# VH-VL binders against Active breakpoint cluster region-related protein (ABR): the designs that were tried, part 18

Target 1, 199 residues: Active breakpoint cluster region-related protein (ABR), of Bos taurus (Bovine) (a6qns3r647to845)
Amino acid sequence: VKISVVTKRERSKVPYIVRQCVEEVEKRGIEEVGIYRISGVATDIQALKAVFDANNKDILLMLSDMDINAIAGTLKLYFRELPEPLLTDRLYPAFMEGIALSDPAAKENCMMHLLRSLPDPNLITFLFLLEHLKRVAEKEPVNKMSLHNLATVFGPTLLRPSEVESKAHLTSAADIWSHDVMAQVQVLLYYLQHPPISF
Short names: E, the ipSAE of ESMFold2; O, the ipSAE of OpenDDE; V2, 0.75 times the mean of E and O plus 0.25 times the DockQ between their complexes.

## First folded at step 10 (VH-VL; framework fv_ramucirumab)

Design w3 (from v4 with heavy chain Y101S G102L; at its last look DockQ between E and O 0.17; V2 from the best seeds 0.00; counts 0 for: pae O 7.1 > 2, placed apart)
Fold by ESMFold2, look of step 10:
Structure w3 (fold): chain C 199 residues (1-199), chain A 122 residues (1-122), chain B 107 residues (1-107)
Amino acid sequence: as target 1 above (199 residues)
Amino acid sequence: EVQLVQSGGGLVKPGGSLRLSCAASGFTFSDYYMNWVRQAPGKGLEWVSYISYSGDYTYYADSVKGRFTISRDNAKNSLYLQMNSLRAEDTAVYYCARELSLSGYYDAFDIWGQGTMVTVSS
Amino acid sequence: DIQMTQSPSSVSASIGDRVTITCRASQSISSYLNWYQQKPGKAPKLLIYAASSLQSGVPSRFSGSGSGTYFTLTISSLQAEDFAVYFCQQYYSTPYTFGGGTKVDIK
């Protein structure tokens, strides 16, 4: 289900699953070593995702009791399973071209324009996630998660080609796919290092 | 330096229309969701509406849905509230307000306009 | 919709008093709660956001606490400029809703 549909249905700017998972990580996961990098228990992740999908009253109890790495894993799973990636498949080629620009001023202009081209629900949810990931990275001395680590985790999750494009790309070469993953990481890393103006 | 300056209020008969304006300065207007909040004389605050960065997404309190339209012109740094089919119950001071956080992480109203009185009376 | 209930509706207090205002939500709103101060004829002023975060330029005698459905605003030592009406407001979901207000008057 698209972000814009979820936020309209929930009467909120950011999807409930994103808000709740981020809030819980902020409360008790910000100092967790390897947060977002360490896998939570897969059955816990699937159970929590199912409770969110069903809008079950038990959500708050499960959040308070669940292993924080499973909560982090649930957030990653949510973004991975979106029918359209957060940064949209429509803009994927433009993001790939923009990150490859060599001139710093041209790159910044392009990358900022791309963000402003996102639908507003996608943009605000992305900014919400970016702010959280920056706060996680600020605690790197304790949690051992650098900006690069977080970009590696979230880059391919948030920015990926459409199903049609990815199938066409896959039939060409595996090393091209590896270059795309590196670029996906670089896009997210760029925004983590050069946050959009006026966060 | 950062400010919101309002205009467009006044006295209007029931069933009439008014357009409120809110001019922004001292900040990048297009980076913020914007809101209208009203306060009837001697009463509390009531949220009316908000509008997204681009203006493409708008939301309204049930009491004004279908009668009020929020809009923005980012090139003019201006926020508007078109109020149609006005009722006595719409009599209030209307405030425009900026949200504190661009990311929706902390949605508080950190900058307010000075307020514009709208009176709906026979 | 999420109803916000403030208490008390008013309080008479002297300079130096500790004043506590409470706000209850009809549903859990996590920590998505703001506090505003409003003086007669003026726009509201943000004091506290996210239940407990002090807005820039607000004196440290103001503090907020709470989560879920129960929240408090505390003024640790009331000053002359603190006589005003105080409102809580939830931003968990639309419609955003305010409490009915608490008037803090000079005794």
Scores: ipSAE 0.663, ipTM 0.857, lowest interface PAE 2.0, mean pLDDT 90
Fold by OpenDDE, look of step 10:
Structure w3 (fold): chain C 199 residues (1-199), chain A 122 residues (1-122), chain B 107 residues (1-107)
Amino acid sequence: as target 1 above (199 residues)
Amino acid sequence: EVQLVQSGGGLVKPGGSLRLSCAASGFTFSDYYMNWVRQAPGKGLEWVSYISYSGDYTYYADSVKGRFTISRDNAKNSLYLQMNSLRAEDTAVYYCARELSLSGYYDAFDIWGQGTMVTVSS
Amino acid sequence: DIQMTQSPSSVSASIGDRVTITCRASQSISSYLNWYQQKPGKAPKLLIYAASSLQSGVPSRFSGSGSGTYFTLTISSLQAEDFAVYFCQQYYSTPYTFGGGTKVDIK
């Protein structure tokens, strides 16, 4: 389901599933070692995702009893299953180009422009996630999750090429793919390390 | 005032090609996702394809994937459907449809073209 | 793909009757369902979006309800202009899919 449809239905700027998963992680998982890196149980993740998809009234009750890694996994799964990556496949080439700029001023201008180019629901959700991940990283001494670690986990999920481009990448050399993954990570890391702009 | 006007249908042999057009007026064309929906004679509706605001995103039903191409020219307020390798089962009235959009939040088809008949027959 | 099943396929009714049409999804689609009306030789017309939201300009005798896998379209008091074919459509995921349609004709 398109993120814009979800936010409209929910009358919220950020999807309910994102808000609730983030809230639960911050409530009882933010100091968990390897949070977002450690995989939850697949069946638990799928069950939780299904409850959100069905808009079940028992979501909150289920969340309270669910393993925190399953909740974290559900958040990752949500972004991975979006019909369009959160940062959009349209802007994928531009992000790759922007992050590769050598001039700091040019890079900043480009990366900030790209943020402003995101659809509103995407941008708002992205900013919401960034703030959460920053809070998670603040607990690095305990949870061992740095900004770089979190960027590694979420980068390729939030920023990815279209299905057509993805297929093209699968046929390309492994080295090229690895470079793309690195760039995806660097894009997210960039935004994690730079303050949000005013919009 | 808001309307979609279609053209380009007709009779074609199997394996042939047709190009459908849909001209939009009365609204900012580039602010809307556009779709093609078809209806075989005496049958129900079948979604065919959609295209995003700028045309950067397209999606197709499996039944037409690889054969049909949806495109748009926002400068001309026009939507197109290039249909290649046509089959008998592609025979239908084809509709262009605008997605109801409040800032792109809806996936309901609120404005439809008048339909264009495409007949694929030997 | 998500399969949409409408019932009945046809219904005969009189003016003033209450008419209910059902749409079932093969899996949960939350509330991402639309209803359309189609008259002979015409394009479909949007009636209900998001399962229960009435499209602007549509008479209040039309209403939609349901969530998950079960949905209904209700015409509280059938009028002469309501004899048509009705379709449900899910937009939970691509490909978008329609129900088979329900023909409402005069008894």
Scores: ipSAE 0.036, ipTM 0.571, lowest interface PAE 5.4, mean pLDDT 90
ESMFold2 (binder alone), look of step 10: mean pLDDT 93; pTM 0.945
ESMFold2, look of step 11: ipSAE 0.366; ipTM 0.766
ESMFold2 (binder alone), look of step 11: mean pLDDT 92; pTM 0.942
OpenDDE, look of step 11: ipSAE 0.018; ipTM 0.584

Design w4 (from v4 with heavy chain S103V G104D; at its last look DockQ between E and O 0.04; V2 from the best seeds 0.00; counts 0 for: pae O 11.3 > 2, grease 20.1 > 18.9, placed apart)
Fold by OpenDDE, look of step 10:
Structure w4 (fold): chain C 199 residues (1-199), chain A 122 residues (1-122), chain B 107 residues (1-107)
Amino acid sequence: as target 1 above (199 residues)
Amino acid sequence: EVQLVQSGGGLVKPGGSLRLSCAASGFTFSDYYMNWVRQAPGKGLEWVSYISYSGDYTYYADSVKGRFTISRDNAKNSLYLQMNSLRAEDTAVYYCARELYGVDYYDAFDIWGQGTMVTVSS
Amino acid sequence: DIQMTQSPSSVSASIGDRVTITCRASQSISSYLNWYQQKPGKAPKLLIYAASSLQSGVPSRFSGSGSGTYFTLTISSLQAEDFAVYFCQQYYSTPYTFGGGTKVDIK
């Protein structure tokens, strides 16, 4: 389900699953070594995702007992399974172009314009996530997760080409990272390193 | 075509200073984290420091923290290591290395400089 | 800090031999391990990343396996150009740390 539909149904600016996962990570996982990098148990992640999908009343109870890496994994999975990437597939080419600009002023103008071009629920959720990831990175001395690491984890998940474009970018060699993948990481890193503008 | 070329090593007395340089070519320098790794004579490898894309973030091994400074000039495609308060145990071949990262959360040093010898001796 | 322990420190082998090098971590590092080859007077060369992924241009006789705290590098059939020192390196957390190295020399 599209994020715009979820937020409308929940009457919330940020999806409940995103808010709850972030809350638990900040409550008891923010200093966990390798948070968001370390994979949780797949069955736990799927179980938690299913509970959220079913709008089960036992969600909070389940979260309190769940491994923090499973919760972190659930958050990643949510964004990965969105029918439309959080930063939208429509704007994907524009983000790729923007991050590649050599002129700092032009890049800033372009990247900020693109943020303003996001649908409201996408933008608000993205900003919510950015602030969370910044807080995680503040604990790098303990959790060993830098902004770069977090950008690597979330970049390709939040910014993805359409299915048609994704097929064109398939690489057979695991050892060669495409320029597009690098750019995806750099886009997220850019927004993590630059303060948001007023909207 | 992709390469890192180093310079700036030499002999220095304890307490002295040296500045190492690493010139990048054949790739978009600002797209990569850069690292310094050193190797004492006849010994293994020791990670020293890394610097982020724009240079806004740096990290150091405890053995060099407060004495060494990593920096970069993306306009010049250059990486630097300012080494102050040098000690005998800092004697080593110093390598600059490009950090390759991927979707599977792997970080590897795929391109290395040729190395620069630094000797700290009275 | 995470300590990486390689074994053996040295091994003598002949052309065509199967050579196995092990690397143990002081704590779990998942699959965040790289292997490098270094020849005398040269910089290290990346062989394997993410514990088991072969770097481009590296011969298929090289392979990596393992996860958690135990890892292996295997050369299925040793060639003349493979005599060198090999290092493992963890990137689970900073500071990045290397194993002590394993020298593969001719018997």
Scores: ipSAE 0.006, ipTM 0.544, lowest interface PAE 11.3, mean pLDDT 90
Fold by ESMFold2, look of step 10:
Structure w4 (fold): chain C 199 residues (1-199), chain A 122 residues (1-122), chain B 107 residues (1-107)
Amino acid sequence: as target 1 above (199 residues)
Amino acid sequence: EVQLVQSGGGLVKPGGSLRLSCAASGFTFSDYYMNWVRQAPGKGLEWVSYISYSGDYTYYADSVKGRFTISRDNAKNSLYLQMNSLRAEDTAVYYCARELYGVDYYDAFDIWGQGTMVTVSS
Amino acid sequence: DIQMTQSPSSVSASIGDRVTITCRASQSISSYLNWYQQKPGKAPKLLIYAASSLQSGVPSRFSGSGSGTYFTLTISSLQAEDFAVYFCQQYYSTPYTFGGGTKVDIK
């Protein structure tokens, strides 16, 4: 379901599933070695996702009992399965062009203006996630997750070509596909290293 | 100086309408979510509505939904509340409020207008 | 809707006293809670956000704690300017709701 529909239905600026998964990771996963990098059990991830989708009253109990890597996996799955990526299909070409700019001042202006072009639910949820990932990286000496590691996990998840663009890329050379993934990582890494202050 | 200056209050009869205004200065208005909060005489605070940065997303308390409309004009640095079908229980001081700025703080109200009184009475 | 129950409704205290105000939510709101101070005839003023984070310019004698359904605001040594009404407010989901207020008054 589109993020804008979810936030309207929930009367919240950030989807409940995102808020709850982030809060649980901050409570008991922030020092977990390899958090977000280690795969959780797929059955647990799907079960938790289903409980959130059904608005089941057992969500909080299930969160407290579940392996933290499954909770991290549920958050990743949520973003991967959005009908449109968090950073949107419309802005995908602009993000890919913006990150390729060589002049640092031009890049900063472009990248910050791209955030302002997001629908408000997408922007607020992205900023919420971004701040969480920065807090995870602050604990790198313990959890072994750098900003780059987190960008590798989340970049392609949050910024990816649409079904139409993905089909076109599948007809292209494999090294073009590899460059797109690297750029997707670099977009997220850029925002982790250059926090948006004016939002 | 960061400030919110309100206008548009007054006395109206039940069923009447009023439009409240809130003029922002000293900050980049379009960077902030804006809210209306009201307080009946001698009573506590009640959140009324908020509006997103662009104005595309609005949310209302159930008590005012369908009767009140929040809007903003970013070119004029102004926030509005159109109040229709007013009832006696809408009598209150109405405050506009700016949400706290920054990635850590999305929904705290850090700057408030001075308040304007709306009285709904026969 | 999330109901916020605030207690006590009023407290009489002397300058220098420690004052504790309690706020309970009808369901878990994690740490998504703010505290405001309001003096007569004035707009509310933000004191604490995110349950425990002190707003810029607020004296360190104010502190907040709690998560889930139970929260406290503490004034460690009451000053003359602290006699006011205090409100908690949840921002977990709309409608954002406030507690009923706690009046802190002189003894």
Scores: ipSAE 0.066, ipTM 0.678, lowest interface PAE 7.5, mean pLDDT 87
ESMFold2 (binder alone), look of step 10: mean pLDDT 92; pTM 0.941

Design w5 (from v4 with heavy chain Y101R G102W; at its last look DockQ between E and O 0.05; V2 from the best seeds 0.00; counts 0 for: pae O 5.3 > 2, placed apart)
Fold by ESMFold2, look of step 10:
Structure w5 (fold): chain C 199 residues (1-199), chain A 122 residues (1-122), chain B 107 residues (1-107)
Amino acid sequence: as target 1 above (199 residues)
Amino acid sequence: EVQLVQSGGGLVKPGGSLRLSCAASGFTFSDYYMNWVRQAPGKGLEWVSYISYSGDYTYYADSVKGRFTISRDNAKNSLYLQMNSLRAEDTAVYYCARELRWSGYYDAFDIWGQGTMVTVSS
Amino acid sequence: DIQMTQSPSSVSASIGDRVTITCRASQSISSYLNWYQQKPGKAPKLLIYAASSLQSGVPSRFSGSGSGTYFTLTISSLQAEDFAVYFCQQYYSTPYTFGGGTKVDIK
């Protein structure tokens, strides 16, 4: 279900599953070695996702008891299963083109304009996630998760070609497809290194 | 410097309409969600509505839903509240308020307008 | 809707006193709670966001704590300018809701 529908239904700017998973990782996962990189148990991830989908009153109990890597995996699964990627199908070509710009000032202007082009629920959810991932990376000496590690996990998850575009890429040379995946990582890495807000 | 300057209040009879305005200056208006909050004389604060960065997404307190419309014009750095079918219980000082910039985590109101009195009375 | 119950409704205190104001939510709101100060005839002023984060320019004698359903605002060593009404506000879900307010008066 589309993020704008979910946030309207839930009366929140950010989807409940995103808020709850992030909150739990903030509470007890910040120092977990390999958080977001290490896979949780797949059946636990599916079970938690199903409880969120059903809006089951057991959600808070499951969150408190569940392995933190499964909670991190649930967050990743949520974004992967969105009908449209968080950064949208429409803007995918523009993100790919923008990250390839050589001039740093032109790249910055383009990348910030692309954020402003997102639908508002997508933008604020992305900013929410970006702030969280920045805090995770600040604990790299303990959790071993660099900005690059996090961008590798979330780049292809948040920014991916549509099914039609994916089929076109499958008929293309493998080097073209490999370049797209690397660019997806570079987009997320750019925003993690150059966050649009100041603290 | 950063400020929100309000206008458009006054006296109106029940069933009437008013449009409140809030003019922003000193910051990039389109980077902020905007809110209306009201306070009846001698009473506490009541959240009324918010509007997203682009203006495309709005939400309202149940007490005003269907009667009030929040809008913004980012080119003019202005926020509006159209109030229709006004009732005596809508009598309050109305504040526009800015949320923290692109926070995602925190929906705090860091800059407030000076307030505009709306009185609904026969 | 999430109800915010604030107590006490008023406090009489002297300059230098430690003042504690509490706020209870009808359900867990995590740490999604703000504190505002309001002086007569003025707009509210943000003091604390996210339960415990001090807003820029707010004196360090103000502090917030709590999570879940129980929150406190503490003023260590009350000053003359601190006599005001204080409101908590949840932002966990819309409609955002405020506590009823706590008036801090000079004794």
Scores: ipSAE 0.571, ipTM 0.827, lowest interface PAE 2.7, mean pLDDT 89
Fold by OpenDDE, look of step 10:
Structure w5 (fold): chain C 199 residues (1-199), chain A 122 residues (1-122), chain B 107 residues (1-107)
Amino acid sequence: as target 1 above (199 residues)
Amino acid sequence: EVQLVQSGGGLVKPGGSLRLSCAASGFTFSDYYMNWVRQAPGKGLEWVSYISYSGDYTYYADSVKGRFTISRDNAKNSLYLQMNSLRAEDTAVYYCARELRWSGYYDAFDIWGQGTMVTVSS
Amino acid sequence: DIQMTQSPSSVSASIGDRVTITCRASQSISSYLNWYQQKPGKAPKLLIYAASSLQSGVPSRFSGSGSGTYFTLTISSLQAEDFAVYFCQQYYSTPYTFGGGTKVDIK
């Protein structure tokens, strides 16, 4: 389900699953070594996702006892499973072009324009996530997660081509990144390092 | 093409100071954490310190904390280790090493300098 | 701090032999372990990262396995150029720590 549908249904600016996962990570996971990099147990992640999907009343109780890496994994999974990436399919080529601009002023103007071009629920959720990730990175000395590391984890998930095009880029080794993957990471890193202007 | 070239080692008396340098080439220096690792003669490897991409974060082994300072100049593609209040147990070959920390999968020292000998002796 | 213990400290072997080196961590480090090779008078060389991933350019006779607190480096068929000292290193948390090293020498 598209994020715009979820936020409308929930009458919220940011999806409930995103808010709850972020809150729990900040509550007890923000100083965990490798948070968002370390994978949670697959069965735990699936169980938690199922509870959210079912809008189960036991969500909060389950979250309080769940492994923090499973919660972090659930957040990543949510964005990965969106039918449309958070930064949208439509704007993907423009983000790729924008991040590649050599002129700093042109790049800034382009990247900020693209940010403003996002649908409201996408933009608000993205900004919410950015602030969270910046808080995580503030704990880098403890959790070892820099802005670069977090951009590496989330970049390709939040900004990706259509599913058809995405499948063509799946054959990359852990130490070898395609140009497109690097660009995706750089886009997220850019927004993590550059505070958004007023909208 | 990708390499780290070190300089600045030598003989110093206890309580003295030395400054090590490491010049990077062949890669985007600011995209990597940089580390210092030392090896006493005939002994194993000991991690000393790391510095983040822009230098905003530094970390030190307890054995050198308060005495050593790691720094970098990204404009000059250079890494430094200022060593003060040197002790005999600081005698070692010192290596600078590039850390692959920008990946979300692993951190490893994949490029090393040639090493520089530091001898602390009366 | 996380202590890394390697065994054996030294092993004598012949060309063609299978050599196995063990590294134990004082606590779980997941798969956040690297292996390095060091020859006399040279800097260490990265062999394996993330416990089992082979670094580019490293011969396939080298392999790594393990997770948690127990790890192994294996040389399936020892070659002349493999006589060296090998080190494990954890990067789970700071301070980074190395094993004591294992010297592989000729029998």
Scores: ipSAE 0.028, ipTM 0.613, lowest interface PAE 5.3, mean pLDDT 90
ESMFold2 (binder alone), look of step 10: mean pLDDT 93; pTM 0.947

## First folded at step 11 (VH-VL; framework fv_ramucirumab)

Design x1 (from w3 with heavy chain Y50W; at its last look DockQ between E and O 0.03; V2 from the best seeds 0.00; counts 0 for: pae E 3.6 > 2, placed apart)
Fold by ESMFold2, look of step 11:
Structure x1 (fold): chain C 199 residues (1-199), chain A 122 residues (1-122), chain B 107 residues (1-107)
Amino acid sequence: as target 1 above (199 residues)
Amino acid sequence: EVQLVQSGGGLVKPGGSLRLSCAASGFTFSDYYMNWVRQAPGKGLEWVSWISYSGDYTYYADSVKGRFTISRDNAKNSLYLQMNSLRAEDTAVYYCARELSLSGYYDAFDIWGQGTMVTVSS
Amino acid sequence: DIQMTQSPSSVSASIGDRVTITCRASQSISSYLNWYQQKPGKAPKLLIYAASSLQSGVPSRFSGSGSGTYFTLTISSLQAEDFAVYFCQQYYSTPYTFGGGTKVDIK
C-alpha cells in the first residue's frame, strides 16, 4: 500500500509502523552493536510485520518483548516491500544523475530540488528516517554504525530502479549494477551528511 | 523580519461565507507547512486545518470538514481559509501558524499570525 | 480523536516558586507533544517541542518532561512575566488537539 494512502488513512504524517519501529530502536537499540546491519530472525520479522498489517491491539506488547534486531529488520522490510520505493521510481534516474555531478554547488541545488519533487508523504517520511539515522550515527563509538554503514543498509532499500529500468540494464554488464548500488548508497550518504532542513 | 500578517475577518450572518488571508514575509513561504488554529472568546485553542508546502495535501478538524477549505498561493506567499456555512460556534479569533520543520519529528507551531476575529451573529 | 487533559486548570503562585503543570493524553502519543504560552490578547508562543526540547529564545527555567500519556511543564523559578495561560498540544495524529489550558496567576 502506497505511503500517501497509509498516511491519509492513519491521519498521520508518517506511517505507524515506521514511527513505532524507530521509537523502539531509539528507546533500547541506539547502543546496540551493529543495529540495522545485523539480521534479525526472519520468522520474528514476518510475525511482527503481520501484526502491524492486521493492526492487532497487541502490537505494543510484542514490540516491547521482541529482539531489537528483528524490529530494525521489520523497518527495513517495510521500505523494501513498498509498491514504489520511498524516493520513487520516477525520480530514480534524476537521483542517479544528480549524485554524479562534480560541482558541489550544482550538486546541492540539484539534490535539494529532487527532494522537493517528492510527494509530501514520501518527503516527510524520508526526513523522519534521516533524523533517526543521524542520531544512530552519533552513537557510532558504541554501536559501530557509521553514516556510511547506514547508507549502505538503507540506500538500495529506499532508491531502486523500476522493473522497466532493471530490464533496460539487462543489456549491460553486471558491473553497471554495481555502479548503481554505489550511487544509491552515495545518494543516502549525501543527505545524511547534508541535512536538507535542519536546526 | 519573519512574520505572518492576517486579514479578512469580520462580522457575518449564520450560513454566510468569509475568506481569511495570511501573508508571509521574511522567510521562504513555500518551504513550510501551514496551519489554522482558532480560539473562541475566553476559551482554549482548537486546531482547524493543515496544508502541505505544495498545497496538495490537507487535513481538517471534524468540526469544519466539508465547510472550510485551506489553500495556499506560493507565488503570492499567502495562505487562505475559505469558510462556508458559518455557524455561531465558529465565532473565534483565527490564527495562521507556520510549522517548525518538515521532518515529521518537530511539528510545532513556531511562528503565529496576530489573529483575526470572526464573529458569526445575526 | 486524542483528548488532552491539563491539570491544574489554574494556579496562584509567588515569584520564585516552582510551578508544575501536567498534561495527560487519552492514548499514547510517544513524545509528540508541544507546550505553548499565551498572554492576554496575544498569539500563543512555542516554549517546548517534542516533549522536552526547549525552543530558541525561551528561558532555561522552562523545562518539559514525559512520554506516552503523561507530560509535565516545569517553571523552576516563577517570574513576573510568566503570568499567562499554558497549553499542551499533541501532534501524533490529526486532529492536533490542545489541552484545556492552565492559567498561572501571580499572588
Scores: ipSAE 0.430, ipTM 0.783, lowest interface PAE 3.6, mean pLDDT 88
Fold by OpenDDE, look of step 11:
Structure x1 (fold): chain C 199 residues (1-199), chain A 122 residues (1-122), chain B 107 residues (1-107)
Amino acid sequence: as target 1 above (199 residues)
Amino acid sequence: EVQLVQSGGGLVKPGGSLRLSCAASGFTFSDYYMNWVRQAPGKGLEWVSWISYSGDYTYYADSVKGRFTISRDNAKNSLYLQMNSLRAEDTAVYYCARELSLSGYYDAFDIWGQGTMVTVSS
Amino acid sequence: DIQMTQSPSSVSASIGDRVTITCRASQSISSYLNWYQQKPGKAPKLLIYAASSLQSGVPSRFSGSGSGTYFTLTISSLQAEDFAVYFCQQYYSTPYTFGGGTKVDIK
């Protein structure tokens, strides 16, 4: 379900699944080595995701007893399974162009404009996630997760082309890490390293 | 009786403005999300906008974004649609509609206004 | 945007006939689909929500089925008051989109 619909149904600014996973990671996972990089057990992740999708009353009980990497994996899976990526597929080309700008002032103006161009639910959730990832990175000496590492993990998940564009890209892909993947990482890294916009 | 009664609309020139109203009765208005849906003559239905319980949150179709504003006054049990910079393609019957108030993940329009005709023509 | 395609665009039937209307989505919408009935000069009326749930007050001759990209509305035994236009509507993502409609006419 599209994030704008989820937030409407839940009557919240940020999806419940995002809020709960982030809360649990910050509660007991923020100092875990390789948090968000280390994969959780697939069956645990799928089970937890299913409970969220069903709006099951046992969500909190399940979370308290779940491996932290499975919870982290559930958060990643949620964004990956969105019918539209968090930063939208419509703006994908613009993000690619913006991050490639050589002039710092032009880049800043462009990247901030693009944030303002996001639908409100997307923007609010993105900013919520950014703040969380910054807090995770503050524990880099312990968890070994830098801003760049986190950008590598989340970049391609949050910013991705439409299915049509994705197919076109596959036909021209020669390396495991294409320039597009690198750009996706750089976009997220940019926002992690710059102050959030004010409204 | 649960009902929505609409008013406003009419003939306007391109670039003009109109304000539609929808008066609710028979239910607690503030407990429901409200929507506008329009239908061009002889055509299908097009969702326009929704507004949350308190009016704190709104959403618009791309076709009307930046030109239309949905609002509500819960004290008056009223829903509004301010339409600015009207275009010929905005010509349609406009309906206000209430969303179902049940637990679960479904958004259905169970109560509709009678509709208001908006004609944009030079 | 998700495109909703209804078929047929029109159907002629007699009282007592079984009528089936199809709605296809351009992508999976799970079970997030509603069906409406609209008569000339009137607002649409909700018939089915969540693909298969019958709205209160709607006759049991109406039923909905399907998931993913394929959905059907069935009138088991057409009555005189059922001649109208029927619309499907997805609420999987915004903007909410409607099918083109199916007109059920008297044969």
Scores: ipSAE 0.271, ipTM 0.749, lowest interface PAE 2.1, mean pLDDT 92
ESMFold2 (binder alone), look of step 11: mean pLDDT 92; pTM 0.940

